# VH-VL binders against q0atu2: the designs that were tried, part 271

Target 1, 119 residues: q0atu2
Amino acid sequence: MLDKKARIRTSREYRNVFEKGKRLSGRFLIIYYVENALDNNRFGFITNKKIGMAVIRNRIKRQLRAIVREYQGQVKNKHDIVLVARAGIGKSSFEGMEKDYIAIMKKAGLFARNANKID

## First folded at step 13 (VH-VL)

Design uf56 (framework fv_recibokibart)
Fold by ESMFold2-Fast, scan of step 13:
Structure uf56 (fold): chain C 119 residues (1-119), chain A 121 residues (1-121), chain B 108 residues (1-108)
Amino acid sequence: as target 1 above (119 residues)
Amino acid sequence: QVQLVQSGAEVKKPGASVKVSCKASGYTFTGYYMHWAKQAPGQGLEWIGEINPKSGGENYNQKFQGRVTMTRDTSISTAYMELSRLRSDDTAVYYCARDKFYWDELYFDYWGQGTLVTVSS
Amino acid sequence: QIVLTQSPGTLSLSPGERATLSCRASQSVESEYLHWYQQKPGQAPRLWIYGASSRATGIPDRFSGSGSGTDFTLTISRLEPEDFATYYCQQYGDTPLTFGQGTKLEIK
């Protein structure tokens, strides 16, 4: 659901975030993140087989993109951020994933203002 | 074999700074995150933070934020932790420990021997 | 932050006996992110069990770990003299990473 310009697409771009960035572990998510030289933020998403079957992994990816899109205006500009889904995320609710995303982004200092969903 | 060798004991006065080193050998230094932990006398372990040795990117436990700085020198495979504005409750053994770079198998498989920092006046 | 509570604080036993060490978390922790470390006086902690139940390299099979959710256990089936040490559980399930306060296993 994110604009093409707001997505990390290539393996080279993902590798750049991992190698040049830093990370923070949350309950359901680990983020790797680095400041970029662009005018916008970019997001990447990783799910692995430990989460569950393909149908579960696809649901998680879709839900994470929806959460990121909803809060994109609150994220400090000029960052590349990769969200890695952790074991246990498949058992969480949508609300649980959303709360973890907000918590980890605040801990990372990546929210420029209140991450309240309500405008 | 993998080894993490830390600098020797330090005695500091309140208000001073201390910089502890952790020299890695036996593996690719930039392939693993480095963590630091604190153990006060007779107490358990407390996590201080982590650094990406490849980039220098760091994240700290909120309790130490503003007083701790982690750095590294890849040319000598050495990580550093500097703690400033020392207080008596900073008296502790400080450990470095390595961790996987990527998100699976996250645990501290090798630790340094520890560095005793004593803050007294 | 997730608080880990270990019990008992001190466990006094003799060689040959079975030891059972408890670690309880204030919030659910995925088994994959719960680890145990052994520490002897004057030494660094050493990875002992990772992911709740996997023995680290070189750890004798008399050691086993189990548990899920908020309750985790480290069991030593038949104590040897070298097993008397302090054992710490650790969670890597949320930042900040935290450790339990330790269980000291001492000779009776």
Scores: ipSAE 0.853, ipTM 0.923, lowest interface PAE 0.7, mean pLDDT 92
Fold by OpenDDE, second read of step 14:
Structure uf56 (fold): chain C 119 residues (1-119), chain A 121 residues (1-121), chain B 108 residues (1-108)
Amino acid sequence: as target 1 above (119 residues)
Amino acid sequence: QVQLVQSGAEVKKPGASVKVSCKASGYTFTGYYMHWAKQAPGQGLEWIGEINPKSGGENYNQKFQGRVTMTRDTSISTAYMELSRLRSDDTAVYYCARDKFYWDELYFDYWGQGTLVTVSS
Amino acid sequence: QIVLTQSPGTLSLSPGERATLSCRASQSVESEYLHWYQQKPGQAPRLWIYGASSRATGIPDRFSGSGSGTDFTLTISRLEPEDFATYYCQQYGDTPLTFGQGTKLEIK
């Protein structure tokens, strides 16, 4: 899983990203992102009941964490990024989520220029 | 009550720039995203982009990327949309519209009255 | 991008009749991200139906929205004179946000 240092944990931290950051809406995800004063990135994840039962929401979170972890090294540093799962994500495949994540992150310009795993 | 009041009609020459304003009242300006839409004469609506009034962060439709700039002045609860290098097909009514902000309520609940921008030689 | 196609382009009816407006999406859109707006000449659009089936504040009961996936419908059970306008569907399921081309509901 993601290192503790790479996680957004507090309500205040989430609020800061929502209020002071930018957002981009994809098909399955909305990302909120803002620069931080740290040397590392932090990620947060939000799922709501519209996605489905708790089991489904937890699955989605696990999948999103896996995606974020996979591409973590290719994301520009000094960012707090919150992933909000949209209603349709429960119907999507892992690959679909990954594709959406990559697309949104590209649009946001959050990937490093020399990222090797970005198609 | 929530109100969005836009600036008056503009007449511009091709190649010029236009800056339309949208003054918000009746709610916390920085608490909602502001969107802009274009409606050419007799045509439908086209999304231009959005701005977070608190941060100033903006996202544009790629169709307008490079020519549109969205800004805001929080001190007067006013959003601005500037369109540069104007051409005849930019002639349209431009609207600002408030976003509900929440990911469960992503719709435009309030609109400005619109600003007609005419681009002609 | 998600393309919304509305039909018919123009709908000519008389007061008291039933109106059915269609909005088809090029790809699936979750219901909570499909909305309808009403616009009258010289006026700004006004939120009418949100989340495919929820009436905005002040919207009469004769208006109803339905649908899911790629097919959505706005229905007016009994037309009133003030209902004649152009109706636009709009999706917030993906960026860029897009609108249908509109259905003009005119009096016969």
Scores: ipSAE 0.570, ipTM 0.891, lowest interface PAE 1.2, mean pLDDT 93

Design uf57 (framework fv_recibokibart)
Fold by OpenDDE, second read of step 14:
Structure uf57 (fold): chain C 119 residues (1-119), chain A 121 residues (1-121), chain B 108 residues (1-108)
Amino acid sequence: as target 1 above (119 residues)
Amino acid sequence: QVQLVQSGAEVKKPGASVKVSCKASGYTFTGYYMHWAKQAPGQGLEWIGEINPKSGGENYNQKFQGRVTMTRDTSISTAYMELSRLRSDDTAVYYCARDKFYWQELYFDYWGQGTLVTVSS
Amino acid sequence: QIVLTQSPGTLSLSPGERATLSCRASQSVESEYLHWYQQKPGQAPRLWIYGASSRATGIPDRFSGSGSGTDFTLTISRLEPEDFATYYCQQYGDTPLTFGQGTKLEIK
């Protein structure tokens, strides 16, 4: 699991990212991202009822956290990033989610130039 | 009531640039993404890109990447789309459209009246 | 990108008839991200159906949307004179956003 320091936890923090950040829409994810004044990145995750039942939403969140954690060290510093799960994500494989995440993050320019875990 | 009012028709030469404006009213300008679309004469619609009026963050269709610049002036609730290095196939009506922002429901609920841009030598 | 293909290109019907417009996607699109717009000559497009099956505000109940996956349909149960226009489907299932080429509904 992501450290508490690496998590967006409050409604205000989420709102800040949505209002002041940029967004990129992928097949399964929409990412909202904005620079923060911290020395670390923070990630937030949004799933709504359109994704499915609570058990599905929790699964999706768990999977997304796993993906984010895997690539955490390769993301540029000082960013708040919110991942919004899109309706179709429940039908996607883990690999599909991961691929979408990587693609979107690349488009956003959020990966460090020396990132070595990105295909 | 929500309104998007665009600037008037433009006539440009090839190689020139055009900047179309879209003034929003009746809602919080910075609360919704603004999109731009192209419609060539007698043709369908083509998405150009979007801008977050609050942050200024923009995303463009790759087809227009390098030639389009979207900006905004929050003080007057106005979005701008600039297209450079114009060519004849840029002749079209350009629309601004507000994004109905509900995470899972992304559609254009309000449109500007359109701006005709004619590129002719 | 997701390509939306509408059919037919032109549909000629008379008032009172039933109209069926098709929108086919090159890949699956969630219904939440498929929308329809109406456009009349010299006017901007107007939101008509959102989320595949929800009528926009003020849209008569003779209009209905349906479909899922790659096949979506806009149906007009009984055409009124003001319904003759061009209809576009649009997807936000993936970027770039794309539109169908449109179906022109004209008076026979």
Scores: ipSAE 0.500, ipTM 0.875, lowest interface PAE 1.4, mean pLDDT 93
Fold by ESMFold2-Fast, scan of step 13:
Structure uf57 (fold): chain C 119 residues (1-119), chain A 121 residues (1-121), chain B 108 residues (1-108)
Amino acid sequence: as target 1 above (119 residues)
Amino acid sequence: QVQLVQSGAEVKKPGASVKVSCKASGYTFTGYYMHWAKQAPGQGLEWIGEINPKSGGENYNQKFQGRVTMTRDTSISTAYMELSRLRSDDTAVYYCARDKFYWQELYFDYWGQGTLVTVSS
Amino acid sequence: QIVLTQSPGTLSLSPGERATLSCRASQSVESEYLHWYQQKPGQAPRLWIYGASSRATGIPDRFSGSGSGTDFTLTISRLEPEDFATYYCQQYGDTPLTFGQGTKLEIK
């Protein structure tokens, strides 16, 4: 559901975020993030086998993309952000993942302190 | 062999700043995050924050935000933690510790020996 | 912030005895993100058990870790003199990272 231009797509682009950025750990997510030279934000998503089988990992990716899309208006412009799903995310509810995303983005200074869910 | 060697003990007056160093050897300095932790006398450990040595990107525990600054010098494989506006409850041993760059198996496998900072009038 | 509470604060035992150290979290912590460190007076902490149950390199097999959710345990099956130290649990499950207050294992 995210616009193509809002996605981190290549391995070189992911590597750039990891090497030039910084990170922050949350309950279900770790984010790596860095300012970009573009006029928009881009998001990347990583799941690993510790989360579960392919069907679970695919569900998690879809849910994370939905959360990111829902709150994209709250994110400070000109950032590349990679979301890495942590062990335990497969046992979380959608609301739990959403709450963790908001919390970690606020801690990272990428959201306003009073950021609310947008339609 | 991996080693983290910290600078020596400091005595500071309230309101001053202190800058502690942590020199890494035996591994690729830019391949691991560096963390700092505080241990007040007779108390447990408290996480201060982390820095990406490759980029200089840092994140801090909100409790220390505004008073702590983490930096590094890759040419000498050294990380720094500066704490400003010192007060008596900043008296503690400060430790640096190494952590993996990527998300798997995050823990502090090597620590510096610690630096005692005493804040007294 | 996840608070870790360790008990007992001090455990007085003799060499040869079994030690059981508790760490309780205010919120559920995935076992993969719960770690234990050993610290002796005047020394830095040393990684002892990671991911609740995995021994770090060089740690004797008399040490074992267990637990999940909010309740974690470090067990020493047969105490040796060198085991008397303070043990800290730590969570890496949420920022800020936090440590317990420590359990001091002392000679009776």
Scores: ipSAE 0.856, ipTM 0.923, lowest interface PAE 0.7, mean pLDDT 92

Design uf58 (framework fv_recibokibart)
Fold by ESMFold2-Fast, scan of step 13:
Structure uf58 (fold): chain C 119 residues (1-119), chain A 121 residues (1-121), chain B 108 residues (1-108)
Amino acid sequence: as target 1 above (119 residues)
Amino acid sequence: QVQLVQSGAEVKKPGASVKVSCKASGYTFTGYYMHWAKQAPGQGLEWIGEINPKSGGENYNQKFQGRVTMTRDTSISTAYMELSRLRSDDTAVYYCARDKFYWTELYFDYWGQGTLVTVSS
Amino acid sequence: QIVLTQSPGTLSLSPGERATLSCRASQSVESEYLHWYQQKPGQAPRLWIYGASSRATGIPDRFSGSGSGTDFTLTISRLEPEDFATYYCQQYGDTPLTFGQGTKLEIK
């Protein structure tokens, strides 16, 4: 589970990310994101009925929170990021969701890089 | 009636910059993302990028990143695309197109008429 | 990036005939994110089919779209003179957004 400080909680906070930010579409995820005025990152999660039944949507939310938690140290500081699950995510593996998350965060320029890392 | 009206044809020399406009009418300008696409003579379409008209937040196709800048002016419901350091292979018709702000119904339902940009020396 | 390959590049037919246009994706694309546009010379593209199978407003029922995964098809059951144009498929299943190279439908 993500710490309360790292979660987007209210409808107003979600709306702020959508209206003041920008977006990027990935294979299983769309992210909306904006720089915040806080000292930490915050994450929001949206699943809709097109993904599947409640049991599937709840599984997806749990897995996305686990992925975000695992990689939170690599995310550039001071961002609010909302992850919207896309229709095909229910057919994906955990590894597939993880790879898509990494790919979209890199495309968005949201992953911090070490000067000494070799690609 | 939804309408996207683009600026007229431009002729530029290599190394120059061009700024194309797209004026929206018939809908709430800030309710839709605006995209730009390139179509070289006799070729298919290539996506350039998108802009959030409420915030000005933009994302570009990596191929154009560093040379393209998207902006907007909400007071006149107009989006702009500026392409710098023009090369001969930038000769193309450039289109603006809108799509939904939120994650449902993401498709280009309305397009501008296109702006021909010719880069020649 | 997802590459969309359309076939044939040019399809030469007569009015009254059936047309079948193919779009193949290099990676799986959810049908909800696969769209088709019609373009005539000197004109902007126009949304024709969205979500693989839904006709856009005003599009005649002789047009139908189908497919899933990597293989998508646009079918015109009985060609009318105004249907001769270039058709592009487009994916919104991953960034960067991409289009196929187009199928030009021309009079035989």
Scores: ipSAE 0.869, ipTM 0.929, lowest interface PAE 0.6, mean pLDDT 92
Fold by OpenDDE, second read of step 14:
Structure uf58 (fold): chain C 119 residues (1-119), chain A 121 residues (1-121), chain B 108 residues (1-108)
Amino acid sequence: as target 1 above (119 residues)
Amino acid sequence: QVQLVQSGAEVKKPGASVKVSCKASGYTFTGYYMHWAKQAPGQGLEWIGEINPKSGGENYNQKFQGRVTMTRDTSISTAYMELSRLRSDDTAVYYCARDKFYWTELYFDYWGQGTLVTVSS
Amino acid sequence: QIVLTQSPGTLSLSPGERATLSCRASQSVESEYLHWYQQKPGQAPRLWIYGASSRATGIPDRFSGSGSGTDFTLTISRLEPEDFATYYCQQYGDTPLTFGQGTKLEIK
């Protein structure tokens, strides 16, 4: 589980990322990201009814948190990153989500230069 | 009503740069992403990239990466697309188009009238 | 990238006839991210159908969109003279955004 310190929690924080950040659309995820003034990264997660039932949305959110946690140490520091689950994510495997996350994060240039797990 | 008005036609030589403008009105400029598309004569549409007018954050199609620069001036609700190192195959009508902010309704509901850019020796 | 292939390239029909335009994606696209645009000569594209099946504001009900996965269709139940134009499908399922090559609906 991600520490509370590593999580975007408030509507204002989310809005800040959406308005001031960049976005990149992947197959299963859209990421919104912006630099922050903190010493750590913060992650937010958004699912909507297009993903599926509440149980599914919660599962997806848990899976995304697991993915983010796994690669957290390889992400460039001082970023707020919001992951928006896209409609098709409910049909994807965990590995598919992970692959999409890695791909989109690479496109965004958010991984550290010496990241090893992203190959 | 929502309106996107683009700058006039341009004639450029190969190797030159062109900067097309798109002035938005009738809505909150910073509330929508601005996209740019290319349409060569008699051809289909090609996505060039997008820009967040609020932040200036942009994403480009890799095909145009390194030659395209998208900017905006929020004070006059105007987006700009600059294409450098022009080639003959850059001859096209270029459109600006807005999409919804955030992640819902990701379609282009309003378009500029287009700007013809002709690249010839 | 996701390639959208439209068929036919040109469709010649008469007013009053039914038109069926196809858009096939190289990989699955969620319906929410498949859209159609109409373009007439000398004009900018105009949003026509969004989310595969929703008509944009002001679009007559003779237009309908359907499909899922890799196969999408735009149907005009009874063609009117003003319907003859080029129609493009477009996907926002993945970047880069891509358009089909278009189907030109012309008067027979």
Scores: ipSAE 0.644, ipTM 0.906, lowest interface PAE 1.0, mean pLDDT 94

Design uf59 (framework fv_recibokibart)
Fold by ESMFold2-Fast, scan of step 13:
Structure uf59 (fold): chain C 119 residues (1-119), chain A 121 residues (1-121), chain B 108 residues (1-108)
Amino acid sequence: as target 1 above (119 residues)
Amino acid sequence: QVQLVQSGAEVKKPGASVKVSCKASGYTFTGYYMHWAKQAPGQGLEWIGEINPKSGGENYNQKFQGRVTMTRDTSISTAYMELSRLRSDDTAVYYCARDKFYWGELYFDYWGQGTLVTVSS
Amino acid sequence: QIVLTQSPGTLSLSPGERATLSCRASQSVESEYLHWYQQKPGQAPRLWIYGASSRATGIPDRFSGSGSGTDFTLTISRLEPEDFATYYCQQYGDTPLTFGQGTKLEIK
């Protein structure tokens, strides 16, 4: 579970990210992202009906939240980030979604640089 | 109707910079992303990057990162692409194209007419 | 990056014949993110088929798109003189966006 302070909750807040942000498309995910004026990062999640029925969409949402939570310490400070699940994500493994998330966050320059990590 | 009108052909020397414009009309400029693509003579298309005209937020193909800058002026509904440190292999027709930027309909429905940039000594 | 390979590079046919153009992706692309553009010499590309199978506005019904995964096809059931052009497939499934190298349809 992500802390409430780390979640984008209102339609107005989602719309702000879409209008002011940048985007990058990955294999299973599109991210929209913008710097915020807060002291923390916030994440939003969108799963549309093309993915499948509610039970599948809710499973995907839970898995994406778990992935984001696991890597939240690597995300650069003060960003609002919305993850939009693409068609086909329901056929992906957890590992596949995780790899896509890491790849797209690195492409966006949103992961903190780990210059001293050699392992 | 929707129109994207680009600036005219340019001839530049190696090492110079070029700035191509794309003027939009017939729709809400800030409602659609603008993309830029390159087509070298006799070759196919290559994606350069995109800009959100509402925010100015931009993303580039890594191949062009560090040499390309995309901007826009919402008061005149115009997008710009600037390429610096020009090389001979930058000789190409450059196109602007629009797309929708939420979570569907990710395709280029309208294109500018193209701008020929020639880099020669 | 996803590489799109089109075949044949050049297709020589006569008006009235059927044309079949192939686009193969180096990895799976969801059909919704595979598109085709038509380009004539000296002109900008034009959206022709989007989402693998949907005709853009005004495109004649002799054009059809099909395919999924890594194998996509553009078919022209009966070529008209105005159909001779270069056709490019494009994927919007991953960044960077990529295009195939094109298939040139020329008159025999």
Scores: ipSAE 0.015, ipTM 0.692, lowest interface PAE 6.6, mean pLDDT 87

Design uf6 (framework fv_recibokibart)
Fold by ESMFold2-Fast, scan of step 13:
Structure uf6 (fold): chain C 119 residues (1-119), chain A 121 residues (1-121), chain B 108 residues (1-108)
Amino acid sequence: as target 1 above (119 residues)
Amino acid sequence: QVQLVQSGAEVKKPGASVKVSCKASGYTFTAYYMHWAKQAPGQGLEWIGEINPKSGGENYNQKFQGRVTMTRDTSISTAYMELSRLRSDDTAVYYCARDKFYWEELYFDYWGQGTLVTVSS
Amino acid sequence: QIVLTQSPGTLSLSPGERATLSCRASQSVESEYLHWYQQKPGQAPRLWIYGASSRATGIPDRFSGSGSGTDFTLTISRLEPEDFATYYCQQYGDTPLTFGQGTKLEIK
């Protein structure tokens, strides 16, 4: 479960991310992202009719929220990020969606760098 | 100012076809889904289907599938709904309505004024 | 697939009274996908409440929406003459999209 403060819920906020944000496509996901003026990240989730019936779309949305929640600590602060599920995501495994999410977030430069140095 | 303007009232015989238009203005036509709904006299609303104006992709309510066709013309920002093999119970006001956001499962923020289609006895 | 049942079918009240309109779904609907529209005779429907509880632009604060799962409510705390209309609930959670049968709010 993502905290209420970490969710994009308003149509206006989704519109802002789509209009002003950058876009990156993965295999199953597209992300739109923009820096915000808050002290936290917010996530939105879009599962359109191309994916399937509401039962499938709702399952995918829940799985994406779980993935985002698991990796929330690695995401650079002060961003609004919208995940848009692509056609074909309904045939993906949870692990496949997770792998795609990690890859696209790294490519976007939204994951914090790991740096351990012994000197 | 967002506006959806529909074509005028039609009177048709059973078995005929009717094509209703919905002209959009005041926004980017291809950025929002267009939906169609039916309202029989004195009754509630019934969803007919949707079209993605950018791709031309369509989804229809199974109840109307086989008799309904949705199209659009992006050069004049106009959506069309054609209903064939008309029956007396197709007598209704037909509305076009837009989704607030493209690809988002949301709501109908603007509606056309409606087109009365009467299927004569 | 999802049937929305509104009650009552007709509600006769006077200005100043409180109105409570019910919408029940045949299966669970995420609140994000439950909306209310107002329609006056001879006019197109107008978006009134979206996502179960959010007022559309320009809608007075005497209107409130609530509910989750299968039970949703539209409440008008103090009816004004312009509020008398038919109200429809709608779900966008599954295809086909469906509307309730409507509750007609009429002046007594």
Scores: ipSAE 0.007, ipTM 0.569, lowest interface PAE 9.5, mean pLDDT 85

Design uf60 (framework fv_recibokibart)
Fold by ESMFold2-Fast, scan of step 13:
Structure uf60 (fold): chain C 119 residues (1-119), chain A 121 residues (1-121), chain B 108 residues (1-108)
Amino acid sequence: as target 1 above (119 residues)
Amino acid sequence: QVQLVQSGAEVKKPGASVKVSCKASGYTFTGYYMHWAKQAPGQGLEWIGEINPKSGGENYNQKFQGRVTMTRDTSISTAYMELSRLRSDDTAVYYCARDKFYWPELYFDYWGQGTLVTVSS
Amino acid sequence: QIVLTQSPGTLSLSPGERATLSCRASQSVESEYLHWYQQKPGQAPRLWIYGASSRATGIPDRFSGSGSGTDFTLTISRLEPEDFATYYCQQYGDTPLTFGQGTKLEIK
C-alpha cells in the first residue's frame, strides 16, 4: 500500500498537477507531473471507462500502486505525479505496465538512478 | 472560430537561429496543449514537442533536444518555437497544432497554416 | 520509436472508384491512439479520422477507418474530386509521437 502522505487526494490537488505541470505519453500510461514544495513525492491514479469494467479498473489501480511503491526510491524527490491509465492497459500484463512506467519515468527525467541497478 | 496564425517565411544561414510564432484565437489559450511539427519539402510530418501554455512546461522529441526551445506569452495567446544551430536539413514547413489537456481523446484538431523556414547559403 | 509505414506511396485512381490506404506500425498500437490526417498541397494537415475509426466533425461517411494491432486501413468507398490529397496516419501512443510518410492519392 502507498503511504497516505505519498498520495494525491483531492480534486484541487489533481487539478494543480494538470495545470502547473507537464505530461508525457507512454504505451499504457500518460503521466502528468510537477515539482512540489513538500519534502516528499505524491502520486495520483486515474482510470476511466474506456479501460473496461469496474473489476478491471480496480485491478489496474491496485497493480499501478504496487509498481509505484516498488520504484518509489528511484523517483526524484519533491514531485507530484499523476498516472492516467490508457485504454489498452486492461489487456496488458503486470510486467508490461511496469516496463512502460519505468520507460516513461526515465524519459521524463524523473528517475534519480537506473531502476534496474542495485547500489 | 478557432484559429492558429503563424509568422511568415524565414530565410536563414547555417548556424543561425529561427523563432516561429503561433497566435491562437477563438478559444481559451491556456486550456489546450500546443504541439509543433516539422515537414521537410516533399516529406512527411515529424513531431518536435509540446508545451503546456498555462505552466510553460514542455517535453521535446529527443531528436531535437538541445536545439529546440518552446515558450509562450499568455498575454497575447502566442506560442513560440525556437530552433538553433540551423542546418540545411532544417529546411521545412513548421506547424503548430492544438491538443486537448485531458485524456482519453488526444489528437491535433486544429493546425496553424505553417511557416516555411529555408536554410541555405 | 514506433515507425509507421504507409502503402502505397502513391495511389492513382479516378473519381467514383474505391480507395484503400494502409498504415502498418512497427509495434502494436492501441486503436484509440491511431489517427488519420488529410493534407492538400500548400495547406496544413486536417484531422480526418481519430481513434482508428471515428470520423472527425464534417467528414463524409464515404470515409471509414479500421484496424487494430499493427495494421490500420483508411477506405474511401466512392472517390469525389475533393478527396485527392495526401493522407497521413499518426500514432499518439508512445512518445515520441510519429507519423507515416503519407499516401498521395492522385487523379489517373
Scores: ipSAE 0.814, ipTM 0.908, lowest interface PAE 0.9, mean pLDDT 91

